# Ledger of designs, part 25: VH-VL binders against Polycystin-1-like protein 3 (PKD1L3)

Target 1, 163 residues: Polycystin-1-like protein 3 (PKD1L3), of Homo sapiens (Human) (q7z443r523to685)
Amino acid sequence: TSLNMSTHQLTITVNVTSLEKSLIVSIDPDSPLLMTLYLGFQYQPNCTHFHLNITLPKDKVWQKDEEYTWVLNPEHLQHGIGTYYITAVLSERQEGAQQTPSLVSVITAVTQCYYWEIHNQTWSSAGCQVGPQSTILRTQCLCNHLTFFASDFFVVPRTVNVE
Key: E = the ipSAE of ESMFold2; O = the ipSAE of OpenDDE; V2 = 0.75 times the mean of E and O plus 0.25 times the DockQ between their complexes.

## First folded at step 17 (VH-VL; framework fv_levilimab)

Design m4 (from q5 with heavy chain Y106W; at its last look DockQ between E and O 0.59; V2 from the best seeds 0.67)
Fold by ESMFold2, look of step 17:
Structure m4 (fold): chain C 163 residues (1-163), chain A 122 residues (1-122), chain B 111 residues (1-111)
Amino acid sequence: as target 1 above (163 residues)
Amino acid sequence: QVQLVQSGGGLVQPGGSLRLSCAASGFTFSRYYMDWVRQAPGKGLEWVSGIYYGGSTYYGDSVKGRFTISRDNAKNTVYLQLNSLRAEDTAMYYCARDYDYVWGSWRPFDSWGQGTLVTVSS
Amino acid sequence: DIQLTQSPSSVSVSVGERVTIDCKSSQSVLYSSKNYLNWYQQKPGQAPQLLIYKASTRESGVPDRFSGSGSGTDFTLTISSLQAEDAAVYYCQQYYSYPYTFGQGTKLEIK
């Protein structure tokens, strides 16, 4: 919550057209960075005005593709259909010269878990949620039943410089 | 001059406990993740444990539930608590500096302590 | 767990010769154009020393006769002109996924 504001910020915009899919935001810096992401619905968030935040890299990971991944499930996106803004703010924690990476790649994706509903012979999402270990490379499906699962995946890659 | 100075090893019986210490100097300790790696006599290297920012700790399968890693940034020291020791835990234990999570490079284990021998025998 | 298999297990070569050590990973360690694989040198009675990180980047102070190559699952450490002080055990190590793992080691001896 309590973060240093900097002149080096990055804004990501995502137009959400479905309230049933999860949003995955993956940041790939060229070197380790400590940063905070802020989420806003229909406004550009900052450190004092936001709906949700996260500090990256995450402290609960098992693989490198999880470190800079923010999973936003439908309950986090309940503010509506429309444009969400994400402001990424770099934190400075050392004395002396600031170290800013030359390149940061950003990938956003939407995903949803499905299972084959035998009774209706169709794919359904009922009883399934996208889990927090999901990344741009894989979808964790957390379901209250044991059956065959699938997910869809739509990627919108973007590369920006933070310098 | 980066230094990692270890202490706390020794001879212990199966089921016993030890605490290993690793005192760091010559770098900004709080910016670095820290790990422990061990090497049984005449054998290869095995990663044992690591500690992140935000309190997360990680353990190899062979030590999970028995070992606890911790750090004290005020003392620039990382610790490994070894409980319920077994004969297969006999090894040289190294602390190692992982990468700098603030503005570093992905270069884990660029600096190692001198090693501390732990012997578990009856 | 990601298993790393090194080849050969041991090699004896003459000063000035070229040496190649292979490391094969049971799954890819590549993410976002970065290979999370390191090479270490360990001399008798000493802690390991980092030689190569991210598969191909030499650590500062490492002689240019050491080079790393490969991507994904197949990696190679090359010593282009062996010197006497290069006698050691060499390990590859992945840091893509927990638990971190090492290869079993390759012992390099001078004839």
Scores: ipSAE 0.563, ipTM 0.787, lowest interface PAE 1.4, mean pLDDT 83
Fold by OpenDDE, look of step 17:
Structure m4 (fold): chain C 163 residues (1-163), chain A 122 residues (1-122), chain B 111 residues (1-111)
Amino acid sequence: as target 1 above (163 residues)
Amino acid sequence: QVQLVQSGGGLVQPGGSLRLSCAASGFTFSRYYMDWVRQAPGKGLEWVSGIYYGGSTYYGDSVKGRFTISRDNAKNTVYLQLNSLRAEDTAMYYCARDYDYVWGSWRPFDSWGQGTLVTVSS
Amino acid sequence: DIQLTQSPSSVSVSVGERVTIDCKSSQSVLYSSKNYLNWYQQKPGQAPQLLIYKASTRESGVPDRFSGSGSGTDFTLTISSLQAEDAAVYYCQQYYSYPYTFGQGTKLEIK
């Protein structure tokens, strides 16, 4: 979904149904934008009231698809099952190549890393975590053991409000 | 007007060091990624190093551990410290402006310095 | 690392003729409908000059006879009608992933 930004703030609503999976938030601007994302649980966060925040583009990336991706692990979603809100506050408009209105696309997905546990003949996520370099296109799995790894990936329905 | 003016470089013996400077003007320097690209005599272009607006640094494999990119936003200058120089480091070094990550366009490398020659020879 | 391979390495063409230079990447440089690939022109004794960014967008001041096309791993720089001043070395570059990499260059000479 693409949004035309009339203001420099947008809100993303995500229903989290599992505390074991990671949430991937991908924001795709039509032009480079500096923005800060604020996470809230069961409330709309802002710059003074939030559980967690991140500034995008990320300070350290190796590929472009990482720049505007926020990986929220279970530890970041420990507040419970329910509705999470993400408020993205864009930098103030400055003179430059950026045209108004700005177009921003948002994609949300959930994912987890799994390995095949031979003893139980089942997939397990124990000892595995979705890494911060994960994107909508690929899952980085960080595990404390060596096994055959896999991941699931599901697009999460979202609501995006432009404020 | 966007300008990148380079200085430094010269002749140095193997194992020696040089520091290159690239002074920027005509734009908000702190908002931009900056990069260094080199070109050996009669050869192609090789990306050497880059630095984010936030200070994160990247290096080509051939220079990792020997070269250091840095920036001084107060002076609108990007630097490249060249240590443990080798003969194969002989090249024209260019600084280049990447794109604005704050509120810019997807126009990387739209401006280049005039180049600084580094010659490593015994 | 992403390797870029240009073809041809050199070409001699007469004024007025069409010229195409290809650039192939070992990995896709496409993300979210944006191709992170540039084309440069470098004349002797000068710094490279940006011609095309995002694979197909012409840099300001660049003559319209220059055009970029392609997506993913295959890209092409086209000069629709070669002019004498177009004699130069042309490079493609990817800036999708670090380290950034250039093609080996294509030397374009005028017959």
Scores: ipSAE 0.821, ipTM 0.915, lowest interface PAE 0.6, mean pLDDT 92
ESMFold2 (binder alone), look of step 17: mean pLDDT 92; pTM 0.945

Design m5 (from q5 with light chain Q27E; at its last look DockQ between E and O 0.79; V2 from the best seeds 0.76)
Fold by OpenDDE, look of step 17:
Structure m5 (fold): chain C 163 residues (1-163), chain A 122 residues (1-122), chain B 111 residues (1-111)
Amino acid sequence: as target 1 above (163 residues)
Amino acid sequence: QVQLVQSGGGLVQPGGSLRLSCAASGFTFSRYYMDWVRQAPGKGLEWVSGIYYGGSTYYGDSVKGRFTISRDNAKNTVYLQLNSLRAEDTAMYYCARDYDYVWGSYRPFDSWGQGTLVTVSS
Amino acid sequence: DIQLTQSPSSVSVSVGERVTIDCKSSESVLYSSKNYLNWYQQKPGQAPQLLIYKASTRESGVPDRFSGSGSGTDFTLTISSLQAEDAAVYYCQQYYSYPYTFGQGTKLEIK
């Protein structure tokens, strides 16, 4: 989904139905943009009222697809099951910068890392966490054991409001 | 106009050190990633190092642990500290402007310094 | 690391002729419809000059006879009608993944 930006912020609405999975938020602009994302639970956050924030592009990346990806682990979503809101506040345009409206693509997905637990004959996520370098294209799994096997990945329906 | 003016370099013995400087003007330096690229005599281009606007650094494998990139936004200057120099480090070193991450375009390496020659020889 | 391989390594072409230089990437440099691939021209004794960025966008001031095409792992720089001043070494470069990497270069000579 692409979004034309006419203002300096956008809002992403995500319904979180599991506290065990990580939320991947990808906000991909057509051109590099500095932005700050604010996370709120059951309210629309802003720069003064939020649970968590991040500035994009990330300060440290190894590939371009990481630059505008926010990985929210269960501990970041500990507020409960329900609707989370993400407000992205964009930097102001500068003279000489791109004058055309910025197109932003937003994708949200949930994922988790699993390994096959032989004793219980089931998939388990114990000891595994989705890493911060995860993107819409790939899941980074950080485990404290060497039995990692797979991950799930689901696109989460979202609503994007341009404000 | 965008300008990158390099200084430093010269002749040094193996194991020696040099510090390269690249002074930027004509643009908001702090908004840009900066990179160093080198070219051995008669050879191709090799990316050496890069630095984010926020200060994160990246290095090519051949120079990792020996070279250090840094920037002084107040002076609009990017530096490359060359330590433990080897003969294979002999090259023309270029600084280059990457792209603007604040509100720019994916237009990296659109501006280059004039180059600084580093010669490592006994 | 992403490796870029250019072909040919060298070519001699007459003025007015069409020239194509290929660049193959060991991994895709495409993300979100953007190809993080540049083309450079370097003349003797000079710093490289950006010709094409994002695989197909011509840098300002670059003659329209230069064009870039391709996506993912296969890219091509085309000079539709070679001019004498086009004699140079041409490089492709990916900036999708660190470390950034260049092709080995293609030396273009005027026949």
Scores: ipSAE 0.827, ipTM 0.917, lowest interface PAE 0.6, mean pLDDT 92
Fold by ESMFold2, look of step 17:
Structure m5 (fold): chain C 163 residues (1-163), chain A 122 residues (1-122), chain B 111 residues (1-111)
Amino acid sequence: as target 1 above (163 residues)
Amino acid sequence: QVQLVQSGGGLVQPGGSLRLSCAASGFTFSRYYMDWVRQAPGKGLEWVSGIYYGGSTYYGDSVKGRFTISRDNAKNTVYLQLNSLRAEDTAMYYCARDYDYVWGSYRPFDSWGQGTLVTVSS
Amino acid sequence: DIQLTQSPSSVSVSVGERVTIDCKSSESVLYSSKNYLNWYQQKPGQAPQLLIYKASTRESGVPDRFSGSGSGTDFTLTISSLQAEDAAVYYCQQYYSYPYTFGQGTKLEIK
């Protein structure tokens, strides 16, 4: 899943099949790289037409796996089941006369937090949310109760176009 | 060339305060994260604090709540405010350049200041 | 917090010989094919100097006799043909997780 970013942008296409799971988008460059991501439902977004954006690397991280991770919860994906596009636009490559291509690894996954409801003998998501510190390595579960909990995690297909 | 010139420091009593300064030149200061590292006499290195481009600050457990890192991009300077000083804070304090978040390499602490001695004693 | 333990604490070796210094991390510092671990050299009265970053990449100007290896939790600094000027204290350091931490140091003496 490693790609060479030699232009100013790339587009990630992901098919979302559940309105209850969170989408984890990881863009992992070989070297530090400032970028802005734009989200679109069933269209390719740009800097003037998008549903949601983020700037990476994030400023509030505790571990390096958080820096280039975008967590999209169900409220962020309210536009429906279907194809979402993410356009990543690079801010700058370098200030000097030298040009150095960067490799970027893109992983997309879905995840959801569950707890064991002892009275009903079932797993439930009620009162649990996927937290903003989640990454492809781990799912942060934020629950309003302190019971036995777990999460799922599934890497999902995506396509990447470089412009 | 990259330079980190430190100032501040000296002798203080327990409970006292100091502000350390680190003036940067030879690189685009605002693109770099910055850190402080200390070394007690005859001891090893201890990471003290760091500051990200957006203003997020991070602290070692032994200084959290007492030290404050800040930066002034207009003056190309990073500061460390040392409050409620203890004898255990006696050390050589170094500022160090972290990495460039816009475009760079994952190689923090490639440049260090000359060090500033802080001595805490009654 | 991630703890780094270096071994040995000190070593005395003759010029021209090979030295290895180990660094063990309490948690993995590997993410996305990058090990967030550096090695530094500190000579008496001087600030530390970066030798190796990302576990195995030599900093510019560092002699070829210095090399780093390892991944995840176990790392090694190797000096393949020791020179008198290499007498120093060597530190490993992780920058994967805040707070950043250093190993306790390894003092290298020339006998």
Scores: ipSAE 0.666, ipTM 0.854, lowest interface PAE 0.9, mean pLDDT 87
ESMFold2 (binder alone), look of step 17: mean pLDDT 92; pTM 0.944

## First folded at step 18 (VH-VL; framework fv_levilimab)

Design n1 (from m1 with heavy chain Y111P; at its last look DockQ between E and O 0.71; V2 from the best seeds 0.73)
Fold by ESMFold2, look of step 18:
Structure n1 (fold): chain C 163 residues (1-163), chain A 122 residues (1-122), chain B 111 residues (1-111)
Amino acid sequence: as target 1 above (163 residues)
Amino acid sequence: QVQLVQSGGGLVQPGGSLRLSCAASGFTFSRYYMDWVRQAPGKGLEWVSGIYYGGSTYYGDSVKGRFTISRDNAKNTVYLQLNSLRAEDTAMYYCARDYDYVWGSYRPFDPWGQGTLVTVSS
Amino acid sequence: DIQLTQSPSSVSVSVGERVTIDCKSSQSVLYSSKNYLNWYQQKPGQAPQLLIYKASTRESGVPDRFSGSGSGTDFTLTISSLQAEDAAVYYCQQYYSYPYTFGQGTKLEIK
């Protein structure tokens, strides 16, 4: 899916059904584009009213697939199960700057890191966290122990509104 | 006219230090990432270091811990501090403009500076 | 680290002939429909100059005889009708993953 973002703003709506999984939000432009994302639980956020924000492209990445990826861990999503809104706005532009449409690909997914818990013979997430290098292509698992690791990855439905 | 003008090279003893400078003109410097690339005599190109808009820095494995990249947006200048120099650091050092992170195209290393020679000899 | 291997390491051909230079990447440099791979030309005593970016997009002012192709791990620079001024060393370069890396270079000589 590609969207023409010729205005200063778009809003992503996603329904979060688990507080144990991390939300991966990718807003991938076809050309470099500076933007700020704002997170809101059950309301549309803006630059003065939000729970959390991030500037993209991120200033510290190792690969290009990380630049426009926002990793929201359970600690960021503890506002509850339900509808989260993400408003993406372009950075302030120079007066008289040429308005150029951008093609943007938006993907939202949930992921969780697991290890095999020997005593219970089951998968557990204790001591494991989805790391900041996670993207729609791969999940980084950061664990305080070394065992067999696995992750799940599910693309979730979302709506995107362009303003 | 987009231009990168370099200075600060020369001859230095092993273990010594130099600071390379790269002065930019003809474009909005703060919108671009900046990088250093070197070329040992008769050899190919090696990426050395890069610096992002928020101050994050990146280094090639051969220089990590010894070199420091920095920038001064008020002076449109990027610097490379070379410490603990070794004979293998002898090279022509180029600064290069990376891409515009605000809005542009994924088109790094245009233009390049003229190069400055660093020679490390005992 | 992503290694780039160019072939041939050198080539000697006559003016007007077609030349191809290959660049093979140890890992894909493709993401979101973009190949993060460039080609540069370096003439003796000069800094490198950008020829091709994103694998196939010609830089402004670069003659039409230069073209880039390929995707993922396999890339080719083609000079369709060689001119005397094209004698140089050509490098491919990836900017997908840090550290950025260059191919070892291909020296193009005119017979």
Scores: ipSAE 0.641, ipTM 0.839, lowest interface PAE 1.0, mean pLDDT 87
Fold by OpenDDE, look of step 18:
Structure n1 (fold): chain C 163 residues (1-163), chain A 122 residues (1-122), chain B 111 residues (1-111)
Amino acid sequence: as target 1 above (163 residues)
Amino acid sequence: QVQLVQSGGGLVQPGGSLRLSCAASGFTFSRYYMDWVRQAPGKGLEWVSGIYYGGSTYYGDSVKGRFTISRDNAKNTVYLQLNSLRAEDTAMYYCARDYDYVWGSYRPFDPWGQGTLVTVSS
Amino acid sequence: DIQLTQSPSSVSVSVGERVTIDCKSSQSVLYSSKNYLNWYQQKPGQAPQLLIYKASTRESGVPDRFSGSGSGTDFTLTISSLQAEDAAVYYCQQYYSYPYTFGQGTKLEIK
């Protein structure tokens, strides 16, 4: 979904139904934009009231699809099952190459890393976490053991309000 | 006007070191990623190194562990420290402005510096 | 690493003729409807200059006869009517992933 960003901020609303999965948030502009994301649980966060924040684009990436992706692991979502709000605050408009309003694509998804537990004949996520380089295109799995790994991936419905 | 002016370089023996400088003017330097690209005589272009606004650095495999990119936003200058130079490092070295991360376009490598020749020979 | 292969490596064409240069990437450089592929022109004795960015956006000051097309892994630079001043080496370049990489270049000569 692409949005015309003519304002200074947008708010993403996501319903989190599992505390075992990671939330992937992609806010990708058609042109480079500096923005700060704020996470809130059951409230709309801002620059003075939030649980977590991140500045995008990320300072260290290996591919462009990582620049505007925020990976929220279960420990970041420890507040509980329910509605999370993400407020993205854009930098002030300055004279630059782009004269038209910026388009921003917002995608939210949940994912987890699994391995096949041979003894129990089941998939397990024990000892595995979704890495910070995960995107909507790929899941980075960081595990403290070696085995056959897999991941799930589900796009999560969200609402976006432009303010 | 937007421009990049390079300095440094020259003739050096194998194993030697050089420091290249690229002074920027005409734009807000701190908002841009900066890169170095080199071109061996009669050859194509090879990306060498890049630096983000936050200081994160990237290197081509051929120069990892030997070259160091850095920037001084107060001086509007990006540097490339060339250590343990080899004959195959002989090239024209260009600095280039990457894109504006704050509010710009994905318009990398514009403009380019005038180039600095590095010759590694015994 | 993403490898870029240009074709042809060299070409000689008369003034007024149409020229096409292809660039193929080993993997897609498309993401979120953006192609992270640029074209540069390097004239003899000069530094390269940006010609096309995002696969199809012409840089300011670049003549209309230059155009870029393609998406994903296949890209083309087209000069609709070649002029004498277009003699140069042309490079495609991807900036989707590190390390950034260039094509090997295409030398365009005027007959």
Scores: ipSAE 0.833, ipTM 0.920, lowest interface PAE 0.6, mean pLDDT 93
ESMFold2 (binder alone), look of step 18: mean pLDDT 91; pTM 0.929

Design n2 (from m1 with heavy chain W103F; at its last look DockQ between E and O 0.60; V2 from the best seeds 0.00; counts 0 for: SAP .498 > .496)
Fold by ESMFold2, look of step 18:
Structure n2 (fold): chain C 163 residues (1-163), chain A 122 residues (1-122), chain B 111 residues (1-111)
Amino acid sequence: as target 1 above (163 residues)
Amino acid sequence: QVQLVQSGGGLVQPGGSLRLSCAASGFTFSRYYMDWVRQAPGKGLEWVSGIYYGGSTYYGDSVKGRFTISRDNAKNTVYLQLNSLRAEDTAMYYCARDYDYVFGSYRPFDYWGQGTLVTVSS
Amino acid sequence: DIQLTQSPSSVSVSVGERVTIDCKSSQSVLYSSKNYLNWYQQKPGQAPQLLIYKASTRESGVPDRFSGSGSGTDFTLTISSLQAEDAAVYYCQQYYSYPYTFGQGTKLEIK
């Protein structure tokens, strides 16, 4: 599932169906690329009109799978259930290097952390949240308690448009 | 021509401090992560510390809390501050160029400095 | 932390022969079709030199007799038709997860 990013931009369209789950967006290039991602709800964002942005690769990582992963928690998705757009833009270079095609792998998924609530004999998300070190390989659960806990993970439909 | 020229080092007593320097030339320094790697006499290589483009720093378990990596992009120089030195810190210290995060290849440690010897003994 | 274990620890081989050096990782270093593993050569009195990156890609200027293979947790450096100048210590190194780690090294001697 590699895509050519030689046209300077691509846009990922993903449908968010839950306000309680976190969205994991991975845009992993085959070689290092500095890029900025912009988030829009029901519109295609750009550098002057967006809800949130991030620069990738991240400066603070533990493992290489974190470098090109954007974790969008429910507070970032409060705009509603529906279609979110993510525009990825290559950073401008200061050198006269010739632009070469770069292959990127795009995966989108949703995940949520749960713990076992003993009194109600049910799974609950209270006191747990998906952490910033989460990736498509693993979910970081940040809980204010130590009980039996777990997470789900679902790869979700997306569309990708190269611009 | 890519060059990493190291300085600092020498003989120091246990508990002492040294600052190692690594001056870079022949490439765009600010685009590269930088690391330190050490080698005790007759032993293998041990990764010591790394620094990212935005200033995040990383340390091996044996030096965490005692060593500090820093960089000065205006001087094209990376530093390693060695504090609370112990006999087991005796080693040849190398600076190494990690990879270019802007537009490059995943090729860490393609260039190394010449090495700086640190000896910790009373 | 990812532990890398090399085998053998040392080997003595004649010029013109081939040798393989294995590197076993305690955790996978594969992500997005890339193996974050390098091989280095260190000759006496010198800093290490990069031979192979991403498990199988030869660094510029490295002779064709050096090749890397493997994926995930099991990696091999192969040196075919050994030359006298290949006597050195060889290290594998992972850069998937902090802290970065090296194998303990394999000393290659030419008979």
Scores: ipSAE 0.723, ipTM 0.874, lowest interface PAE 0.7, mean pLDDT 88
Fold by OpenDDE, look of step 18:
Structure n2 (fold): chain C 163 residues (1-163), chain A 122 residues (1-122), chain B 111 residues (1-111)
Amino acid sequence: as target 1 above (163 residues)
Amino acid sequence: QVQLVQSGGGLVQPGGSLRLSCAASGFTFSRYYMDWVRQAPGKGLEWVSGIYYGGSTYYGDSVKGRFTISRDNAKNTVYLQLNSLRAEDTAMYYCARDYDYVFGSYRPFDYWGQGTLVTVSS
Amino acid sequence: DIQLTQSPSSVSVSVGERVTIDCKSSQSVLYSSKNYLNWYQQKPGQAPQLLIYKASTRESGVPDRFSGSGSGTDFTLTISSLQAEDAAVYYCQQYYSYPYTFGQGTKLEIK
């Protein structure tokens, strides 16, 4: 979904139905924009009231698709099952190359890393965490073992990185 | 007007060190990523290093552990420290302005310095 | 690393003719409808100059005869009517992933 970000901020609403999965939030502008994202649970957050925040683009990335992606792991979603709100606030409007309002694409997805537990004949996420370099195109799985098999089916990554 | 003026470089023996500087003017330096690109004599272009606004750095595999990129926003200058120089590091080194992360247009490498020659020879 | 391969490596063309230079990437450099690929022109003794960014957007001051096309992994630089001053080496570059990488270059000579 592409939105015209003519205003100073936008709010994303996400219903979290599992505390075991990670939430991927992608807010990708058509042109580079400095913004701050605020997370709230059951309320619309702002710069003075929030549970967590991040500044985009990320300072350290290896691919461009990571710059405007926020990975929220279960520990970041510890507030419970329910509606989370993400408010993206643009930094001060400065004169730039763009004279027209910037378009922003917003995508949210839920994902987890799984491996096939041979002994129990079931999928397990034990010892695995979705990494911060995950995007809507790929899942980074950080595991303490080498038996990774797949990621969540709701998000189909183009590539899966296992570390 | 946008300008990138380079200094440093010269002739150095293998194992030696040099420090390159690139002084920027005509734009808000702190809003831009900066990069170094080199070109060996008669060869193509090779990306060497880049630095983000927050200080995160990136390096080509050929220079990792030997070169260090840094920036001083107060001086509008990006640096490249060249250590443990090898003959294969002989090249013209260019600094280049990457894109504006605050309110840009994904228009990287639109301005380049004039180049600084680094010659590594015994 | 993303590898870029240009073709041809060199070409000699007469003034007024059409020239196409291809650039193929080992991985897609497309994301969110943006192709992170640039084209540069480098004349002897000079620094490279940006011609095309985002695969198809012409840099300011670049003549209309220069155009970029393509998406994903296949890109093309086109000079519709070659001029004598277009003699140079042309490079494609991806800035989708680190390390940034360049094509090996295409030397364009005027007959």
Scores: ipSAE 0.819, ipTM 0.911, lowest interface PAE 0.6, mean pLDDT 92
ESMFold2 (binder alone), look of step 18: mean pLDDT 92; pTM 0.945

